# Ledger of designs, part 8: VH-VL binders against Ribosome maturation factor RimP (rimP)

Target 1, 164 residues: Ribosome maturation factor RimP (rimP), of Thermodesulfovibrio yellowstonii (b5yjx5)
Amino acid sequence: MNIKELKDKITDYANIVGEQEGVEIVNVEIYPGGKGLTLRIFIDKEGGVTIKDCENFSRAIEAILDVEDPIKSSYTLEVSSPGIDRPLKNKKDFLRNIGRDVKITTKEKIADNTFFIGKIVDVGDDWVRIEIQETKIKGSKKKGKTELLFIPFNKIIKAQVYLG

## First folded at step 17 (VH-VL)

Design W3 (from T3 with light chain S30R)
Fold by ESMFold2, look of step 18:
Structure W3 (fold): chain C 164 residues (1-164), chain A 121 residues (1-121), chain B 107 residues (1-107)
Amino acid sequence: as target 1 above (164 residues)
Amino acid sequence: QVQLVQSGAEVKKPGASVKVSCKASGYTFTSYYMHWVRQAPGQGLEWMGYINPDSGSTSYNEKFKGKATMTSDTSASTAYMELSSLRSDDTAVYYCARDRGYYDWGYFDYWGQGTTVTVSS
Amino acid sequence: DIVMTQSPSTLSASVGDRVTITCKASQSIRSYVAWYQQKPGKAPKLLISKASSLESGVPSRFSGSGSGTEFTLTISSLQPDDFATYFCQQSYSTPLTFGQGTKLEIK
């Protein structure tokens, strides 16, 4: 199946879950990245989307994806709100979000990757240290290795809050 | 083949300043933070701070703010630490140490040979 | 600041002995501890990173273990070259801090 047909199918699944979880589906994006495909689903609701809303939606949509198996390669699932997409650029931005998950793209490869999801655990004058976020492998609920990654600010292309 | 070579021993009077150098070779100087660690006679090791040679950014252990100034010259692959207003209790061996970075932050895999600074009247 | 408390301060042992040195952190540092060996007049030498990862060129008689707040360095069969001072150091957060050191001496 082509990417447009896959997007339509994923959107159908997302709308079903949205009805169950009380959220609206704003958009679905599918693009190559990370380890195969990245599925990005934007959700919203009146009064604002919470982290719990994103967690509940993610759990429910993954259950459908596991059963229907529409993606034969590995994939990464991201669920977010449009209002939470503001980039983190300086020490104050990272400090404000300490304890939260972030998505970071780096200028150079670190252990063969330039893309990282993790929780902010420490922030220095010119660096952030994140606990690497587990990524989901198709059909598996196994937790990945947890490590702390030190990233200098001058090596970051883009960083933003991640609610997945 | 990584090597950190520090400047020679210094004997100073109270109130003077000293600038210790640390010349790096065998690796890309700007790819690694450089830290400074001191060891007073018969004492343990004490972290002083670091410099990011790529950006020039520094951070200091609060104990050494105002005492130590860390700089680098990327063209010469050399880090510097200057101590101002020397006192007798600044007498110590001062080491530069390379930080591995990323997943291995805070592990000092290569050290300079140390620079002894003696402050006496 | 994370305080690293090392014990014992001095350890007397003979060639061939198995020795252990303990380091306690004032809070959990997961596995983010390093061990260094220092001989008189020389810079410290990194032996172990991440609590248990043996550095290249370090003899296999050295090993490290621990997680959370308590860590050990073990030398399985002491050699003459091993008489030195040993330091633990946490790499979990700044300021980076060292233990007070353990001087390993000939009995």
Scores: ipSAE 0.725, ipTM 0.879, lowest interface PAE 0.7, mean pLDDT 89
Fold by OpenDDE, look of step 18:
Structure W3 (fold): chain C 164 residues (1-164), chain A 121 residues (1-121), chain B 107 residues (1-107)
Amino acid sequence: as target 1 above (164 residues)
Amino acid sequence: QVQLVQSGAEVKKPGASVKVSCKASGYTFTSYYMHWVRQAPGQGLEWMGYINPDSGSTSYNEKFKGKATMTSDTSASTAYMELSSLRSDDTAVYYCARDRGYYDWGYFDYWGQGTTVTVSS
Amino acid sequence: DIVMTQSPSTLSASVGDRVTITCKASQSIRSYVAWYQQKPGKAPKLLISKASSLESGVPSRFSGSGSGTEFTLTISSLQPDDFATYFCQQSYSTPLTFGQGTKLEIK
């Protein structure tokens, strides 16, 4: 099993536990740690995640991992809230942040750029539209004007709320 | 050059289904959203929805939810729209149209030639 | 949904005339308007995007203007090839919507 496959599996388990515990799975990270692998699972819920929520989630997912045994080596499990650095990955994330400034990095160049800062003004099923305050795009007819940029979710590498 | 070629005219009975195809060429098929637009006889244009061929994601005008199903085949560079439970008021010309995208989202720069679907008993 | 009200529905004019078609949006859509030309039995053709940006290959006699809720398409000197149906369209929000169209016919 490769890391990608393991991540997918852990994500599936996390989602199951999330449903049971009433928390949302924000992200799952797997990386080499001091004792083998580190599994970092970010959870969230309306009103905020408590320490007790993290503890309950940890116990629940560990129970599944003990039964399914997808990891053959030692591992460390970390469960936490994403905080203000929560990545935006799906429609729900973007909808929650309509009206806020976000920074977005794309997989491909859009008008010679891959990094954008703008205000979320609209969200669709598979896209976000952000207002760019100042655009100096080569070859653009609207140089130096405010524009709306349409970005499909699958073209986004990273998106976060921008506090600046 | 960019071309969108749609399948031929269809004549169907009420209650039947029809699947219209739109074959794209001259550009990277997965790089552009494909929209579908309907035009009833003597009427204006109605946006039906779009598909993102790259992800397969679709979005429908509420008016056509349950009526239209959009799909795509990336290997064939072809978009499909299926209409189910056909009624007489589904009689129209159906167009596929490419979205320019990004800063020009919502602008249809290339169109198929249209497919006439006639529903009659 | 944003409603695009296009006027007039029908317009009769002669070659050489200056003609104007208007489109009113039910709410502000900034400059996110396109104009299309459609001839009988053919698909629409994009003429203008972003309210005033002329598409490549479109004659300079075509122009677009407006912002917010009021938009206009103008043909400075009507040519025989310009007799067709024209549609405005908003690209500001989904669902995307069109005006009902203006049929430009020879007087």
Scores: ipSAE 0.773, ipTM 0.933, lowest interface PAE 0.5, mean pLDDT 94
Fold by OpenDDE, look of step 19:
Structure W3 (fold): chain C 164 residues (1-164), chain A 121 residues (1-121), chain B 107 residues (1-107)
Amino acid sequence: as target 1 above (164 residues)
Amino acid sequence: QVQLVQSGAEVKKPGASVKVSCKASGYTFTSYYMHWVRQAPGQGLEWMGYINPDSGSTSYNEKFKGKATMTSDTSASTAYMELSSLRSDDTAVYYCARDRGYYDWGYFDYWGQGTTVTVSS
Amino acid sequence: DIVMTQSPSTLSASVGDRVTITCKASQSIRSYVAWYQQKPGKAPKLLISKASSLESGVPSRFSGSGSGTEFTLTISSLQPDDFATYFCQQSYSTPLTFGQGTKLEIK
């Protein structure tokens, strides 16, 4: 089994446990560690993940891993919240962060820019609207006006909370 | 030149369905949201919803949920709106309208010529 | 939903007149208002976006103003081609909503 296949399996197991534990699987990482492989699973939930959540999840996922035994070598399991570095990928992610500043990189240029920082002000099924500071168009005296930028999710390469 | 050309007028009986088409040309079809707006006789304009032709994602005015179904065919650069369970009060001119997008989202810069749908017994 | 209350419903004026159409929003929508012109049997035409930005090709006699909850469309000197129905529309939030329209007719 290659690492990709293993990651897929672990992700599947994680999703099962996530549903049981009421947490969302944000990401699964597998990399060589001190005791063979390190499995890092990022979980999240509305209101935030507690230490207890992580512990419960860890226990549950370990139980599955023990039974299924997908890893032939020793491994270390790490379960944690993604924290502020969590990528925003879907409506739920953006909704959770309404009112916060985010940095967004787009796949294509929007008004000659592909990078934006702004406050999430509205979220739709397939878009986010952020309030950005009006880029001083060379020659425009209009200081300090904010604009709302509508960005479809499918035009976003990456987005995350911006702390300034 | 940007053009939106809609299908012809339709006359339907109550309970029937109708599918209106909107063929786009002169621009990249998938780069712009397509909205649908209806106008009953002698009445104002009502926003029905939009489709993102790039992703196929749709959003409907609550008033038209269950009534209207929006789809698109990127290969044909055509947006479609199907109205089901037609009633007399569905009689209206239906417009497709292109959203300017981004900083100007919600502004309709190009419109189809409209499709008259008449529902009569 | 944001309600756009447009007034008057009908306006009679003469060529050369200055006319003003008003649109009031049920809540603050900043400057996210468009104005459309519609002639009988035709689709609406975008005249003004962002409350005051005149669209390309639109005569300068048209102007938009306002912010927050009150917006106005002004035609400084009516021309024969200006007799039509005008609609305001908010683009601040979904569902997008229009005013009831103002029919501008010749006196």
Scores: ipSAE 0.780, ipTM 0.935, lowest interface PAE 0.5, mean pLDDT 93
Fold by ESMFold2, look of step 17:
Structure W3 (fold): chain C 164 residues (1-164), chain A 121 residues (1-121), chain B 107 residues (1-107)
Amino acid sequence: as target 1 above (164 residues)
Amino acid sequence: QVQLVQSGAEVKKPGASVKVSCKASGYTFTSYYMHWVRQAPGQGLEWMGYINPDSGSTSYNEKFKGKATMTSDTSASTAYMELSSLRSDDTAVYYCARDRGYYDWGYFDYWGQGTTVTVSS
Amino acid sequence: DIVMTQSPSTLSASVGDRVTITCKASQSIRSYVAWYQQKPGKAPKLLISKASSLESGVPSRFSGSGSGTEFTLTISSLQPDDFATYFCQQSYSTPLTFGQGTKLEIK
């Protein structure tokens, strides 16, 4: 099955689940990712989509995909709202979201990590500064603390608003 | 060993321009922001702005917008700051300073030796 | 802009004295403050980062403390090499700003 035919079938399944779960299907995207395909389904509803809405939709669509088995290769499923899944790329994007949590993947390791979740505190002309809570590691002598992390835009692979 | 070596002293007349250089060695030039700081005679330190050598992006203290232009040449591991339309109150020592970045952003761990710019007739 | 106000502007002291230089921020900057030493004709030297973290190679007689809006640099038992001008600097937000400096002179 070609990618256009697959997209059409996934959209049909998604619309059925959407009516059941009380959400609308905004778009379906299929692209290479991981060791196979990534399926991204954007859902929306009047009053906004919650994390619970995404979880409920994900489980329902997964059940249909398990039975119908339209994809023979490995795939990953992502369900999100248009607002939550919009990438943050420039100063304007980050400024609009000051005070919100963001998830950021960086091009290089910073203190042994390339993935960060933190609150946007400040935005410069070419950087964002986020507040990170360092969780305690079991058995660690290091105490939990809040740190500000400065990340240049050109070191960011991906940034998105995070709802945890 | 990290070193920042700046160009020599300059004497200029009002209305001229000057371009100060800061050559970096002992580290990966594009991994660290380079800042410029000025110190007028007998005065304190004043932050002028920075350049991100990796992207060429700059940001200026509002006081120096239109006065200072910061650039870099990654192949030469060198940062530059040009001052235009010089006035006598631009007389100062100008320093380049390296920013640690990430969790330690805004701490200047290495400084150039300073470049004295004197503006007089 | 965050204003950093140092006191005193000038401090006279003798070798062996304990001295304290203070820096007040116009708003909370948490612990994002640095202290620099500058000798005549030389570039500033970073002594302390994040209010209290002593830089490598800096003698242990130097210490920093404070959080929020008030910060202190302390030098225990002054040595001849310590007579210089000292600056605080906030790294909390741009524009980065320095205190006006404290000149530490031989009494």
Scores: ipSAE 0.744, ipTM 0.887, lowest interface PAE 0.7, mean pLDDT 89

## First folded at step 18 (VH-VL; from W3 with light chain S31N)

Design X6
Fold by ESMFold2, look of step 19:
Order: C-alpha cells, then structure tokens, then sequence
Structure X6 (fold): chain C 164 residues (1-164), chain A 121 residues (1-121), chain B 107 residues (1-107)
C-alpha cells in the first residue's frame, strides 16, 4: 500500500480514537525515520492537550494498529499537539494558548527563580499572567498552593508550551 | 530610598490641558510599571491606568481613554500624565504610584505626594 | 469590572479599641486584595498585601484576613496615629478598583 493510502487508513483509525478520547485529529504524517517509518499524529482539544491525553491516545491507537497491522515494518509513533515547540513571543501567541501550561525563562530572578511552569490565565498587550501550581514556597509545606505571576513580555527570554 | 516627586499644583480653565510629572529616584525606573490614580474632592480613589516605562506600553481605564495620555522619559526617570479638554469635574488630586510587579502585581508600594489640579472658570 | 464595597463608611472609636473594617468583592478575587491608610493631605500608604501580608514597618496591631469575596482589616488596639481613612483595593484584574473608603474617627 502506498504512503497516501496508508495515511488515509491511519487517519481513519485516528479519527475513531479521537472521538473516543475527546480529541480532534489535526494532521497525520508518515515519513521515513529511524529503523522504519515515523508516524506522527497531531491532536488538539479545547483547553489544550495534556501529556495524559497524548498517552491515552497513543495507547488506544497502538491497540488498533496491533490488531489491524497496516504497517508491516517497524515504526515509531509520535503523538503531539501542533506547533508546541514554537516559542511564544507576543500577545497572539499567549492568547492562542490560554488554559495551557507554559514554561518561561525570565531575564532576572523572581523570588530566587528564573524558570517557571504555569497555566496561562490572562494576557494583556505586553504581559502574561500565569497560575503556578505546586510551586514550593521556601520554608513552607504548602502543597497545591496557587499563585498568579505577572510577567511583562520584555522580561521573557523564552516561553514555550509545556507538556510534562 | 524610593521616592516619587510630583510637579506642583495647577489651576486651569475649562478646555485647557495639563501635564503632571512624577520623577522617580532610588530605584531602576524602567524595572517597574507606573500607575496613575485620582481622588476627586470628597471622593475615593480611582485607578486611571499605567505605563510600562521599559517599552512605553500603556493601558487605560476606559473612563479615561481620550482624556488621559501617559508617557515617560527614561533619561529623566520621569513619568507624565497629560489631561486634555479639562472640565470642572476633572478637579482632583492626581497620584503616581509604583507597581511592585510579578507575584505582587497591582500593589502600590510607593506613591507620589499628589498633584492638585483645579479646573475653574 | 470588580466592585469593592467597604463597610462601614465611617467608624467612631476610642484609643485602645479593637476595630474591624470589611471589604466585599463582587466576585471571587482569591487573596488579591490590598489595604491602604490615608491621612488628610497625604498619599495613601500600603499596609497589607495579599489579604494578610503585613508590609515592612507597619505595626503588628494591624492584621488582615479573608479570601474569595470577603476581607477584613483589623486594628487590635487603636493608637492616636491610626485615625485615618482606609481603602481596600483588588489586584485580581483590570481595571484595578478601590473600595469607597472607611473614615476612622476619634470619639
């Protein structure tokens, strides 16, 4: 079966799994990689895709692939959100990702840290506000404490969507 | 020794404009947002907006869009607010206030002494 | 817009009294509230941030509490220097908003 026909078949499987797992299939790519084929499936959902979503999808589609056996060679399965590696730099980038976790490196220390992981909760013209969960406060055992951190864009060295 | 020193009192006629200054010292001016807050006679405090001195970016309370213009001069460590088309109900004390930022955004730890603007016929 | 409602508008008390001032937000603002003291002819002074964090140099007789929609400023034993107007302010979202103020007067 040619790559186009395989891609169509894999897309059909992916759509079935996507409905079951509550995610949308954005794209399917198949290309040579490693010791065989690389199969990349891009998934998305309202509010953002989590690592658990990717793991659940991967497990479910692997089960179908094991039974239907459409790829006779070795393959590598990659499941991810579209464009998750692209840096977030401006208001539109952050707005598009409201509700998602982001990792941010800052130009200067904020409470003795320059690296932060948190959920984007608000975005202004030149700032983002993130909700930091499970950030340990020095000398306290406040598990699950949530704090909002306001970061001006011009204080950000790098920001990217974070999936575990 | 953070200090915010504002320009002196102003008396203006309706229709004129006024520019209030706020000179900062004792800290790196571009590291902190500067806010403006007004207090009309016998009234409470009302947030007008802010400027990020590092970039010049501003944000205004909708009530003051078209009335207030906020700017800064980094070489002079000074923030400015201009009020246009003055009316008698623009009579108030105008404060600049420094925003602490980051985890403490929106907490005003230092204030200017206030500038009284009186608009009268 | 988040409305901050203070009560009472005026409060008469004597030196040594315990005083409480209440501030209610029109929606949950977690702990994102500040308290300011303002004396006649002076700029406001930050007393408390994040509902309960006492600012440096503020006497320990001042305390704040609350979360969500209701917040309290308490002065455990009034001193002569404490007669002033007090404002709450939310820092949860723009536009930033203040309560209408509570004037604390000597009786």
Amino acid sequence: as target 1 above (164 residues)
Amino acid sequence: QVQLVQSGAEVKKPGASVKVSCKASGYTFTSYYMHWVRQAPGQGLEWMGYINPDSGSTSYNEKFKGKATMTSDTSASTAYMELSSLRSDDTAVYYCARDRGYYDWGYFDYWGQGTTVTVSS
Amino acid sequence: DIVMTQSPSTLSASVGDRVTITCKASQSIRNYVAWYQQKPGKAPKLLISKASSLESGVPSRFSGSGSGTEFTLTISSLQPDDFATYFCQQSYSTPLTFGQGTKLEIK
Scores: ipSAE 0.705, ipTM 0.852, lowest interface PAE 0.7, mean pLDDT 89
Fold by OpenDDE, look of step 18:
Structure X6 (fold): chain C 164 residues (1-164), chain A 121 residues (1-121), chain B 107 residues (1-107)
Amino acid sequence: as target 1 above (164 residues)
Amino acid sequence: QVQLVQSGAEVKKPGASVKVSCKASGYTFTSYYMHWVRQAPGQGLEWMGYINPDSGSTSYNEKFKGKATMTSDTSASTAYMELSSLRSDDTAVYYCARDRGYYDWGYFDYWGQGTTVTVSS
Amino acid sequence: DIVMTQSPSTLSASVGDRVTITCKASQSIRNYVAWYQQKPGKAPKLLISKASSLESGVPSRFSGSGSGTEFTLTISSLQPDDFATYFCQQSYSTPLTFGQGTKLEIK
């Protein structure tokens, strides 16, 4: 099992536990740690996540991991709230932040750029549209003008609220 | 050169289904959204929805939800639109249209030649 | 939904005339308007994007203007090849919507 496959499985288990515990799974990270693998699961809920929520989720997910045993080595589990640095990954995330500035990194160049800062002005089923305050477009007469940039979700590497 | 070639005219009975194809060439198929636009006889243009061939994600005009199903085959560089439970008021010319994308999203720079679908008893 | 109200529905003019077609949006859409030309039995052709940007290969006699809620397409000197139906379209938000169209016919 590769790290991607493991991440997918952990995410599936996390989602199951999330539904049971009444929390949303924001992100799952897996990386090499001092005692093997570190599993970091970010959870959220309306009104905020408490320490007790994290503890309950941790116990529940560990129970599943003990039964399914997808990790053959030792691992460390970390459960926490994403805080202000919550990544935006889906329609719901972007919708929640309409009107806010976000920074977005894309996996491919858009007008010679892969990094954008702008205000979310619209959100679709699989895209976000942001208002770019100053845009340099190669070959365009609209250099330095405000424009709306349409970005498909699947072109985004990472996105988060920008506190300028 | 960019080309969108659609399948031929269709004549169907009410209640039947029809699947229209749009074969793209001259560009990277997965790099552009594909839209579908309908034009009833003597009427204006109606946006039906789009597909992102890269992800397979679709979005429909509320008016056509449950009526139209959009799919794509990346290996064939072809977009498909299926209309179900056909009625007489589904009679129209159906166009596929490429979206320019990004800063120019929502502008259709290339169109298929259109497919006439006639629904009659 | 954003409604694009296009006027007139039909316009009769002669070769050499200056003609203007108007499109009014139900809400502000900045400059996110396109104009298309459609001839009988053919697919629409993009003429203008972003309210005033002329597409490559389109004659300079075509021009677009406007911002906010009112937009115009102008043909400075009508040519025989210009008799067709024209449509405005907003690209500001989904669902994307078109004007009703203007049929430009020979007087």
Scores: ipSAE 0.761, ipTM 0.926, lowest interface PAE 0.5, mean pLDDT 93

